VHH binders against q9p7j3. Designs and how they scored, part 46

Target 1, 174 residues: q9p7j3
Amino acid sequence: MILPLFPETQVHVFVYENVSNCAAIHEQLISQNPIYDYAFLDAATILYKKQVYSAIIRALEDRRDEQMKTKTIHSEVILSLSPKTEISSAFRQFSMTKKSKNIVVVKIDSKLTEEEEFERLDKLVEGNRVEFSDEELQKLIDFKVLKKNYKLDPSTLENPLASILSSIALRGYS
Key: E = the ipSAE of ESMFold2; O = the ipSAE of OpenDDE; V2 = 0.75 times the mean of E and O plus 0.25 times the DockQ between their complexes.

## First folded at step 4 (VHH)

Design h71 (framework vhh_8emy_2)
Fold by ESMFold2-Fast, scan of step 4:
Structure h71 (fold): chain B 174 residues (1-174), chain A 119 residues (1-119)
Amino acid sequence: as target 1 above (174 residues)
Amino acid sequence: QVQLQESGGGLVQPGSSLRLSCAASGFTFSNYWMHWVRQAPGKGPEWVSSIYTSGGSTNYATSVKGRFSISRDNPSKTLYLQMNSLRPEDSAVYYCAKEWSYRGDTDHRGQGTQVTVSS
């Protein structure tokens, strides 16, 4: 993954479909189990690889500038997906829930390779791994959720990428 | 089995233009970010440019911004780099790369194409 401002930062993104144990994972996240220190996103909210990359870049910028609003870089990624600065709203909009079926998982500053992280995550996530690609993400998106989260109109839905990226980059500055 | 094959390099004078091509196979080209990376003698690899899957968004290193243009043709699985106003400091072996990252070792690069800008 290329991050223009953070070329030395190790970033891995994983996609799982048909996950059967989201309720169990959610309980671990609530209990703040350090083994689960990842950003667990509901794939229903993610349409593009660039959407995830933009949130990661924003979170890393906030860390660099000592402006993080959440406890971890991973929770900062979740916040950064939201067009608003409200932590509770961002988590409700983008985080995996007990009812999620497909998830996107982000790991930043891993000391493991991408393959080693997959081996670890495969033990935590009971689902099918798929490629992190726009094609696979388009199979998992819920356009009603996307429209609501980013306040998109019908004309914007034909080319939502620029609007989504602007919302991520400009949160708190609009 | 990812394969990337660069072409289009050569020896040119300062101020000249070159167009590099990269033919991709062994993966779904349209699903991946693609990048151009260069390496000059005695130096490490330097990121040059990146292009989003659809071609709708591009990024450039400060040193080449305004002079280089990255593009892609998904039907033919080809990545391009249009290089204008070439300078001696642009001399390097140019590689195309699939989802390249300084830290990643799963990225694939081709054999490269040599660009030499000399008077």
Scores: ipSAE 0.000, ipTM 0.104, lowest interface PAE 18.0, mean pLDDT 81

Design h72 (framework vhh_8emy_2; at its last look DockQ between E and O 0.01; V2 from the best seeds 0.00; counts 0 for: pae E 8.9 > 2, placed apart)
Fold by OpenDDE, look of step 5:
Structure h72 (fold): chain B 174 residues (1-174), chain A 119 residues (1-119)
Amino acid sequence: as target 1 above (174 residues)
Amino acid sequence: QVQLQESGGGLVQPGSSLRLSCAASGFTFSRYWMHWVRQAPGKGPEWVSSIYTSGGSTNYATSVKGRFSISRDNPSKTLYLQMNSLRPEDSAVYYCAKEWSLYGDTDHRGQGTQVTVSS
């Protein structure tokens, strides 16, 4: 996928359910294995495609403007999901953990087609790929976690997307 | 305080239908997504279906898609689950929930209603 504002950057997003090896993946991430150069998100924290895209765009903008707060574009995506500026908080809120069962995987600057990237990633993730859609994400969401991460209340829960996007966009400006 | 009361469960034969109801009170019902979850003996909670606040968008577990239908009546603060073509594996206690957690840590659910599908 090509983003209109970033035509030179190819992005792929994949969703996996019933992943059995999140702990193993997590270990590889800790060891900074370059084969695992992705943003691994806990699907329990993601409700909308636009949430993911907004984070990706924010990360890319930060990179463009040389304002990245993290070391890698993928870690910046994770940070960009958070309304908080603290990197550790963002990772605790949105990053895949050893206990995760469902994940969203983001690849930035891919040189491969979506299918080729999937084949590569499929060797790393032991789970079932599902469509990257709001419908599928809704099946995987933890509302308690969502509410906590974005401080959603009765006034915002009716349309949480607006609140989520605002939080992402306005991070660091409050 | 938040109150949810499920009803409509029972013992039925495979292929039959049931309609569950959930009476909600103690919160602004129309402002919240509502969920049906179920739990069978020896198993953890399983998500069944969700409905958006307006009732215009719904989602279902793969295991019940095409057979179950979630709906809501905001004026009466009632959630419904129409269950058709019931199977033995649908047997469980069914709960309505104001907040669904993937890990079963739901925020406010009722006492549940027992659904048993058996020949």
Scores: ipSAE 0.429, ipTM 0.740, lowest interface PAE 1.1, mean pLDDT 93
Fold by ESMFold2, look of step 5:
Structure h72 (fold): chain B 174 residues (1-174), chain A 119 residues (1-119)
Amino acid sequence: as target 1 above (174 residues)
Amino acid sequence: QVQLQESGGGLVQPGSSLRLSCAASGFTFSRYWMHWVRQAPGKGPEWVSSIYTSGGSTNYATSVKGRFSISRDNPSKTLYLQMNSLRPEDSAVYYCAKEWSLYGDTDHRGQGTQVTVSS
């Protein structure tokens, strides 16, 4: 996909459920293996497509404005999901872990079609690809985790999208 | 204020051993994962090893697994890296870090200690 504000930046987002090799992927990420240059998110933290796109847009805006705080655009997406500016907290809260079961995978600056990128990614992830959709994400979310990560109370949990998107858009300005 | 001070580096021959230490202050050491990271001249940082808060769970980069051993002593707020069977490719500045990200980012690391493995 191409985002309107970033027409020369191709982005792909994939969702996998029942992933059996998150520990192996985790080892490759720690080793900084370049074929694993994706943002690997724990799907338990992602409820909406717009949540992911807003984090991608924020990361791309910060790159454009030379305001990135992390090493790569993919690590910047992970930071951008967080309502807070501390890098360590953002990664603890949103990144895939060795114990993750379902993941959302983001590729920014792809030179491949969605299916070509999928073919490459599918060799790395041992799990079942599902559609990147609010319907599928709703099945994978952990609402207790979502509430904790975004400090949602019962009233905001009824309509969490606006609160979440505001947190992503306004991080560092409040 | 978080402070991390590495020590124990030096110039050694291939096959030698070194033990690195990291003295920590300014935070509750026992509550955080601790990490060793290394950086050769002109290269980006490379994660080496991590250790859980209790010391029971450890992880190593493939390049050092079986040769390096990470440990911690929570009462003395000290992190260690035992490096055995050192190779020339292990030459780098070694840093300890509080909370190393999977993507090579951290909020806090020390000034580093130089390890040089040369004939």
Scores: ipSAE 0.012, ipTM 0.361, lowest interface PAE 8.9, mean pLDDT 85
Fold by ESMFold2-Fast, scan of step 4:
Structure h72 (fold): chain B 174 residues (1-174), chain A 119 residues (1-119)
Amino acid sequence: as target 1 above (174 residues)
Amino acid sequence: QVQLQESGGGLVQPGSSLRLSCAASGFTFSRYWMHWVRQAPGKGPEWVSSIYTSGGSTNYATSVKGRFSISRDNPSKTLYLQMNSLRPEDSAVYYCAKEWSLYGDTDHRGQGTQVTVSS
């Protein structure tokens, strides 16, 4: 994908269902293995493509403005999904865990093509790749998790998109 | 080899202040995020605060926000934590950390400095 405000930035987003090796991946993320330099999200927390893109845009804006609160652009994406600027809380809410089953993986600033990233990532993730689409994400979401993470009430839960995007864009100001 | 040496802990009364220091060596201090992590007896490690490479961006756990202030001096390779309005629940061993893993545990940490807030 090409972002209008960041046309030189390459962004790739991958979705995997029925991942059997989340514990092994999580171990590599804890050890900070550079091969795993991606944002690994629990798909239970992601409802829309726009949710992911909004977090990416916010992270890129914070990098451009020298306002990043975390070490890497990928950790900044995870932080940017949270309605609060609490780093540990954001990771607890949105990052994959060893018990995750479906994951969303984001790569920014890849020197590889999307196809080459697919080949590389398919060797790391033991699961079924599915299309990054609202339809596929809606099969993997946990609405109880989504409601808790964004503090949605019953009136917003039926059409939460605007509330979620506002929470991401206005992180730390409400 | 990464080395981190914390100091400045002690026994103080509620409402007191303490300033913790961390002397770093074995890596290019100015190129890494630095973190403070604490661990109370019987509990897992709790992230307290982080500071960007230049010092221009800081983050705090909700429990300490407004009371603690993190800072760094890159020329002296030293990290600081100014702790004000201390509470009994702040009692813990405080660790300086390099490359805190946001998915789990601290990558590198020092030996720690004990802070006890008690009357």
Scores: ipSAE 0.083, ipTM 0.489, lowest interface PAE 4.3, mean pLDDT 84
ESMFold2 (binder alone), look of step 5: mean pLDDT 81; pTM 0.828

Design h73 (framework vhh_8emy_2)
Fold by ESMFold2-Fast, scan of step 4:
Structure h73 (fold): chain B 174 residues (1-174), chain A 119 residues (1-119)
Amino acid sequence: as target 1 above (174 residues)
Amino acid sequence: QVQLQESGGGLVQPGSSLRLSCAASGFTFSNYWMHWVRQAPGKGPEWVSSIYTSGGRTNYATSVKGRFSISRDNPSKTLYLQMNSLRPEDSAVYYCAKEWSLYGDTDHRGQGTQVTVSS
């Protein structure tokens, strides 16, 4: 996708359902294996494409402004999904765990084409690829997790998009 | 490779103070956020406090805000938690944690130091 403020930044987002090897992937992420240099998110936490893009834009803005709080752009994306600037909480809230079943994977500044990244990820992830779309994400979300992560009231839960995007975009300024 | 060693815990009376220390080795300490996490018997881990790489930003759990103070000394690679006005509900094993492995921060904590607050 092309972002208006970052037109030269290559961004790819992949969704996998029914992943059977999350524990093995998690071990590689703990070991900091450079082959796994992606943002691995638990799909239970993601409801909208715009939620992911808002976090990516925030991370890229922080990189542009030399305000990144984590070591890599991919870890900054995970942090940027959180309404708070506490890194361990953000990873606990949004990152893939050994018990995850469905995942969203983000790659920024890829040296590979989207098709080459698909080929590479299909070797790492034992699951079914699905389209990165609001329809597919809505099948994988856990609304109790979403409410807790964004501190949503029952009144906002029926249409939480604006609240989620504001939480991401205004983190640290609100 | 990465090692975190907590110390400074003990048995104290309510209203007392303790200073916990965490000696870090095996990584570039100044490049990472550091955290204090505690766990009481039968409870899951509870995040207590975090400190930014330079020490310029700190965060605290609501339950300890105003009583605890997190700090770090990058030259000595040491993380501290100053605990004032201790309460019985503060009794727990206290762990320091780093974020070199952000996906497993709680799995990369030290062995812990026991704090018991009772009369």
Scores: ipSAE 0.084, ipTM 0.485, lowest interface PAE 4.3, mean pLDDT 84

Design h74 (framework vhh_8emy_2)
Fold by ESMFold2-Fast, scan of step 4:
Structure h74 (fold): chain B 174 residues (1-174), chain A 119 residues (1-119)
Amino acid sequence: as target 1 above (174 residues)
Amino acid sequence: QVQLQESGGGLVQPGSSLRLSCAASGFTFSKYWMHWVRQAPGKGPEWVSSIYTRGGSTNYATSVKGRFSISRDNPSKTLYLQMNSLRPEDSAVYYCAKEWSLYGDTDHRGQGTQVTVSS
């Protein structure tokens, strides 16, 4: 996909359900294997496509403005999902863990086509790929996790989109 | 072989300062981000701070921001952590790490240096 404000940046987002090898993937992530240079998110934390895109846009803005707080654009995406600029907290809240069952994978600056990235990721991830859509994400979200991560009250939980997007866009300003 | 040797830990009183050092060998130190990680008894490892290859860009955990300062000296291949206004909750084994993963632990960390803050 192509973002209007970043037309030269290629972005691919993949969703996998029922992943059986999260522990093995996690070991590759902690060893910083370059093959795994993606943002690996726990799908329990993602409710909307716009949530992921907002974090990607924020990360790209921070890279453009030379204000990245982490080493890679992919780690910056994970940080950007958090309403706070606390790197360790953001990773605990949003990143994939050994216990994850469903994951969202983001690739930025891919040198491969979407189809080629799909083929590559299918070799790394032992799970079922599903469409990156609000409908599929709604099947994988954990509303208790979402409420905790974004500090949502009961009234906001009925329609949390605006609150989530504001938290991502205004991170660090209030 | 990547080798990281931490030093400078000790037993100090709350409000005191300590400076930790990490001597690196077996890799081109100036080409890598370097990190400080700590682990308290009964807890998992906690990332503390990171520094860019040339210095200049630094990141801190919120629990230590404003109190700790990370720095490096590329010619001597040494990483430092200046710890001010120490608190009992800062008590931990402090590790120097090459290529610390934000997803979790890494095997590219040193043996550690014990910091104990008690009254």
Scores: ipSAE 0.112, ipTM 0.539, lowest interface PAE 3.7, mean pLDDT 84

Design h75 (framework vhh_8emy_2)
Fold by ESMFold2-Fast, scan of step 4:
Structure h75 (fold): chain B 174 residues (1-174), chain A 119 residues (1-119)
Amino acid sequence: as target 1 above (174 residues)
Amino acid sequence: QVQLQESGGGLVQPGSSLRLSCAASGFTFSNYWMHWVRQAPGKGPEWVSSIYTSGGSTNYATSVKGRFSISRDNPSKTLYLQMNSLRPEDSAVYYCAKEWSLYGDEDLRGQGTQVTVSS
């Protein structure tokens, strides 16, 4: 994927459903195994492709402007999904857990092609790859989780896109 | 086990300075980014500042930029926050946190140190 504001930056996004080894992946993330240098998100928290792209763009803007709050661009993507700037809260809200079943995986600055990243991730993730599309994401979202993470009321929950994107763009100031 | 112990808070007048400390143990301090976060009564946690492993790169929330300075001493495993020109809106419990264990349900913050700025 090529972002118009960051055409030199390689971005790949992958979606896996029915993942059976989330506990093992989580252990690798805590140990900071460099093979797992990706943003691993719980798909229960992601409703739209634009939600993921907005977080990626925000993270890349923060890196460009030398304002990153976390060690890696991938942890910055996870932080950027949160309407708050509190790092541990953002990870609890959006990152995969041992109990996750469906995940969204983001890779930025890959030295590999998208096809090579697919081959690599298929060895790390024991689940079924699906298309990164709004249709597939809507099958995996948990609306109770979405409502809690973005503080949506019932009327906003019926059409949450604008509220979610505003929360990401105005993180800490909405 | 990972332990973070904050100290240095207190009751001060507006315009005063305080230096907060965080003593870390149970992990290799020099390998991790460190953060200061604060929480005022009735408010959610607010990120204040971050510092890279070597101390060579720092970041600040807009609300404290130019007034606060984060630093670290890796040999003593201590994180610092120098707070200058304190304002009533800086009143909060201040916590230090480490990045590497952000995945999961563990409370990676210390017990906090209370800062109250009032006239």
Scores: ipSAE 0.016, ipTM 0.274, lowest interface PAE 6.5, mean pLDDT 83

Design h76 (framework vhh_8emy_2; at its last look DockQ between E and O 0.01; V2 from the best seeds 0.00; counts 0 for: pae E 10.4 > 2, framework grips, placed apart)
Fold by ESMFold2, look of step 5:
Structure h76 (fold): chain B 174 residues (1-174), chain A 119 residues (1-119)
Amino acid sequence: as target 1 above (174 residues)
Amino acid sequence: QVQLQESGGGLVQPGSSLRLSCAASGFTFSRYWMHWVRQAPGKGPEWVSSIYTSGGSTNYATSVKGRFSISRDNPSKTLYLQMNSLRPEDSAVYYCAREWSLKGDEDHRGQGTQVTVSS
């Protein structure tokens, strides 16, 4: 995938369902094992492709502008999903945990094709790959979690996408 | 007291159409996103379709897109699923749900209605 604003940065996004080894992956992420240098997101928090793309773009903009708050571009993606600036809250809300069942995995600065990156990632994740699409994401979302994370009120909200994207774009101004 | 009651299921032939209904009570129906979920024997629950509060925003699983249509009537507190070009793989118990999660623990859904597609 090529983002128009970042033409030299190759990005891949993968979705896995029924992942059996999230606890093991989590331990590797805590240990900062460079083989696991991806953003691992809990799919229960992701409803739209644009949600992920917006977080990626925000993280890349912050890197370009030397405004990153976290140590890696992948951890910055996790922060960028949050409407708040507090790092530990963002990780608690959006990052894969030991209890996660379905995940979204982001690789930034890849030198590989999507299928080559998948072959590498597939050795790390014990689960079933599904398409990165709004349709598949909607099967994996937890709407209760989504409403909490973005303070959505279904009684007044017609289009949750615009509200979610605004939250990501306006972080730090609220 | 949240209550959801599905109806309209039955035994039909492949290629047939069927319309499911869900009567809602005990909550302000118009304030909730609503969903259809199905579960075939021996399989986990499968999300089918969702509709947002005004009914203008809808989405569908790939397996049913173009064949199924979700709608709602907020004054009558009723959710619908129009099912066209039915296939044997559509056979399942269909549930309407106020909340959707694969975990299922906090789902507000009805008792379900059986749809069986067989020749």
Scores: ipSAE 0.006, ipTM 0.348, lowest interface PAE 10.4, mean pLDDT 85
Fold by OpenDDE, look of step 5:
Structure h76 (fold): chain B 174 residues (1-174), chain A 119 residues (1-119)
Amino acid sequence: as target 1 above (174 residues)
Amino acid sequence: QVQLQESGGGLVQPGSSLRLSCAASGFTFSRYWMHWVRQAPGKGPEWVSSIYTSGGSTNYATSVKGRFSISRDNPSKTLYLQMNSLRPEDSAVYYCAREWSLKGDEDHRGQGTQVTVSS
């Protein structure tokens, strides 16, 4: 996928449910295995496609402006999901853990087609690929976690998208 | 040690067919994705096709989809690529690989087999 604002950057997003080897993936991430050069997100924290895209765009903008706060573009995506500026908090809030069951995987600067990238990723993830859609994400979300991460209240729960996007966009601008 | 050996390449006319084979050894063949990649002179490696035993999943590059067919025989540890309706642009060295990259860095691949499509 090509983002209109970043036509030279190819992005792919994949969703997996019932992943059995999150712990193994997590260990590889800790060891900084280059084969695992992705952003691995806990699907329990993701409700909308636009949430993911907003974070990707924010990360790409930070990179463009040489304002990244993290070491890699993928870690910047994770940070960009959070309304908080603390990297450790963002990772705790949104990153895949050893206990995760469902995940969203983001690849930035891919040189492969979606199909090619999926094939490579499918060797790493032991789970079932589902469509990257709001419908599928809604099935995987933990609303308690979502509410906590974005401090949603009764006034914002009816349509949390605006609040989520605002939190992402305005991080550090209070 | 991982070993892969390609065979079946040759010189053929456009529209013809070839079947490539890859003999694998030194690892549990059935547990891995297997790939065909090709490299033409002056170009980088190009992914062609992949297959995985679990579920029988197969994938193809857009440029070869509908013309090429990947298959495998796990008992004999052999990978195949049936190439139909060959075109001049299919000319390349074809490699069997367990791992590959667009940069040419491969964990495990064979020596390759030359395929030349020409009138």
Scores: ipSAE 0.012, ipTM 0.241, lowest interface PAE 9.1, mean pLDDT 90
Fold by ESMFold2-Fast, scan of step 4:
Order: sequence, then structure tokens, then C-alpha cells
Structure h76 (fold): chain B 174 residues (1-174), chain A 119 residues (1-119)
Amino acid sequence: as target 1 above (174 residues)
Amino acid sequence: QVQLQESGGGLVQPGSSLRLSCAASGFTFSRYWMHWVRQAPGKGPEWVSSIYTSGGSTNYATSVKGRFSISRDNPSKTLYLQMNSLRPEDSAVYYCAREWSLKGDEDHRGQGTQVTVSS
């Protein structure tokens, strides 16, 4: 994927369903193992490709402007999905947990091709890869979680894309 | 106050070259990605090229790749676009932009410089 605002930044997004080793991955993330330097998201929280792209763009803007609130670009992606600026809240809302079953994985600044990153990541994640597409994401979303995370009401829930993207874009940064 | 001023446009024949310049002021030029965006009459804005803060990394739209070269001179706070092998399809107003997004929303864009490629 090439982002017009950051065209030289290598971005890869992977979706896995039926992941059996989320607890093991979570332990590696807590220990800050550099091999696991990715943004691991719970797929229950992601409805659209544009939602992920918007969070990536916001995180890259924050890095460019020296406004990152977290230590890595990947943790900044997780923070950027949240309509709030509280780090602990964002991680509780969007990060993969030990109990997650389906995940979205983001890699930024990869020196590898998508296929090479896939091969590496496939060794870390015990699950089935599916296409990063709105169709596949909509099979994995939990609308109760989405509604809670973005404070969607019944009228907004009929067409949540604009509201979600606005929440990500309007976190108080330019 | 952020100011971006483009220059170097004109009327040229197909196959010719033009070099566009953008003079920046009112912000720390060397700390920002810079972009070239164009807009043809009746069409929306189209991203053309981007350059990293130091000039070490560049990217181009598929339609201009191999024909256009973006560069910058941080000491003079100037952005450049060298356009070679111009085609009628390249006719547009060319804008220098500090920020560009997938939605076509720029943080700041200059007044633009008109490029017309016709026989």
C-alpha cells in the first residue's frame, strides 16, 4: 500500500482469523520482543480499510510533527484509532488481547516486501490469513464493540464510516 | 503565516520540458514533507509527487513516473518539479502543498501555476 501523504513509507496490513496463539503473542508484546514490532489490533474493532488507513496516516503525521505520545509508530497507530487521547483507554479498546480470535496486523517502515513480511508474520501467528478488504473485515467486526468505542447512536450506526473517520481525524491534531 | 508560491508554468508543446518552483515561508520548511498536486479543469485534485524532509526519498504518481523529478533545497526553502516529455494530459494548475491526504485535503496549498501542453 502506498499512502499519497507518505509515499515512501512501506505499509503492510494483514488480517488473520481463527488465531489460536493470541496469549503467546500478547506475552511477547509485553516483553517488548523486537521481532513482534507490529501493531496487533483486535479485528472486532475494525470495520473498514479506511479506518486503518486513517489511523496510520494520523500516526505518521504525529511522528513527522514530533507529537507522538507513545514510544513506537506501531503503538501510535493503536492510539490513533481512539477518539480519545488516553493511551491506556485506547489500548484496552483496540489492541489484541489474550482472548482475541481474529486480528489485524499493521507493519510500518518495513524494509521487506508484502510477501516477505507475510512469510515472517505467518511464523508468529497461528491462524488463517484472509484478504484485507471491507468484505472480510465485516465478517469479523463486533458491532457492540464498535458502537462502544466510537460512541455511535442508532442514526450514526446506519452509516458509521464518516463518523469513525471524523473521530480519528479530529483528535486535536492538524 | 504559511505561504507557498509556485512559478515556472507556461504554454509548451508536447514533448517539451518545464521546471516548476515553489518558494515557502512562514514555517520550518526542512521539517515537512512537500508535495506537488495538480488540478485540470472540471476534475478533482490529483497527487503528483512527494519528497521527504531531507530529499532522500521521493515518490511519483504512476502517470508521471519516469518523466517527472521532484527535488528540494532546504537552505533556500524551495521545492522543485522537473517535468520532461510533457503530454497534453499533463495540462493543469500545479500546486505546491505542505500536506496531502487520500481524501484530497491539503493542510496548505499555494495559488498554483498554470501548465498548458498543446500544439
Scores: ipSAE 0.000, ipTM 0.110, lowest interface PAE 18.4, mean pLDDT 81
ESMFold2 (binder alone), look of step 5: mean pLDDT 81; pTM 0.826

Design h77 (framework vhh_8emy_2)
Fold by ESMFold2-Fast, scan of step 4:
Structure h77 (fold): chain B 174 residues (1-174), chain A 119 residues (1-119)
Amino acid sequence: as target 1 above (174 residues)
Amino acid sequence: QVQLQESGGGLVQPGSSLRLSCAASGFTFSNYWMHWVRQAPGKGPEWVSSIYTSGGSTYYATSVKGRFSISRDNPSKTLYLQMNSLRPEDSAVYYCAKEWSLYGDTDHRGQGTQVTVSS
């Protein structure tokens, strides 16, 4: 995918359902194994493609401006999904856990082709890959989690896109 | 009741060495990864090092690799961090943690031990 203002940055987003090895993946993430250098998100927290892209753009802007709060671009993507800039809360809210069942995986600036990333990641994740689309994401979302993470009221929850994107874009003014 | 007690910090000059210890109780120490995390004033927590349950695999932040060594003694339920060639940038409160990472729960850390590297 090609992003506005970052045309040289390659972005790959993968969605996996029914993942059986989240605990094993989580242990690799804790140990900072470099082959797991991806943003691993709990799909229960992601409703729209635009939500993921907005977080990626924010993270790339922070990297360009030398304002990253975390060590890697992938951890910065996870932070950028949060309406607050508190790192621990963002990871608790959005990152994959040992108990996750469906995940969204983001890779930025790969040295591999998209095909090679598909092959590598399919070997790391024991689950079924599905299309990165709003339709597929809406099958995996947990609206109770979404409501808590973005502090949505019942009326906003009926059409949350604008509120979510605003929260990601404007979190620095909170 | 999980308890982690760090010790060994102090005020030292650049180039010095320190050995930190963490005494663990209230859980089966040998069944868990253990971690060292540090936090400097005004900054968020920074992961420093991790060690596998048996001690057979160790991992280090780029900033400390080659200077710090993590180890564990499962019979005594103790975690260690040997810090060599200390730099002013290493000044922080050092915490040992059960299941620590940006992906983990921050509430699984001890009270910390202060390391200050200054002339």
Scores: ipSAE 0.005, ipTM 0.261, lowest interface PAE 10.6, mean pLDDT 83

Design h78 (framework vhh_8emy_2)
Fold by ESMFold2-Fast, scan of step 4:
Structure h78 (fold): chain B 174 residues (1-174), chain A 119 residues (1-119)
Amino acid sequence: as target 1 above (174 residues)
Amino acid sequence: QVQLQESGGGLVQPGSSLRLSCAASGFTFSNYWMHWVRQAPGKGPEWVSSIYTSGGSTNYATSVKGRFSISRDNPSKTLYLQMNSLRPEDSAVYYCAKEWTLTGDTDHRGQGTQVTVSS
């Protein structure tokens, strides 16, 4: 995807289901292994493509404005998904865990093409790649997790897109 | 236990060619992406090129694309960089790297090999 406000920024998003090695990946992320420099998200927390894009745009805006609160653009994407500004809470809410089964992987500023990133990630992730689409994401979401993360009421759960996007856009502004 | 040993640098004139080699040991070479990174005096590390584990995919920095060619020989655990049409701005210490952030930072191991392009 080309982002309207950041047309020079290369963005790749991959979705994997039935991942069997999340514990191994999580250990590499904790050790800050450079080859795992991606945003690894639990797919149970992502309902829409637009949710991911909004977090990416917010992270890129924070980088542009020298307002990043985390070390990397990828960790800033994870923070930007949260309606709160607390880093540890955002990571607990949205990051892949040792027990995750389905993941969304974001890469920004890649030196590789999308095909080359896919080949590389396919070696790191033991799972099945699926299309990055609202249809596929809606098969992997956990609505209990989504409701808790965005504090959604039952009336909002039937059409949560606007509430989620507002939460991402207004992070830090109440 | 991981060791990388670069060689093949030297002093050459603009327009010349050089072939760099990197001998790897202490890890399963065929399982890793490999990279060439260079560093000129007073400047930070600059990524030059990367190669996929099988050699099927390669990437190049814009400044060297069309002039440099990265390759690998998994049986001999050796990485190569063929450098053609060398320019003064290619002068740097060249390092072979096993792990890299893909966004600019590198874990260059070994002593590197000096390339100087001058008259």
Scores: ipSAE 0.000, ipTM 0.127, lowest interface PAE 15.5, mean pLDDT 81

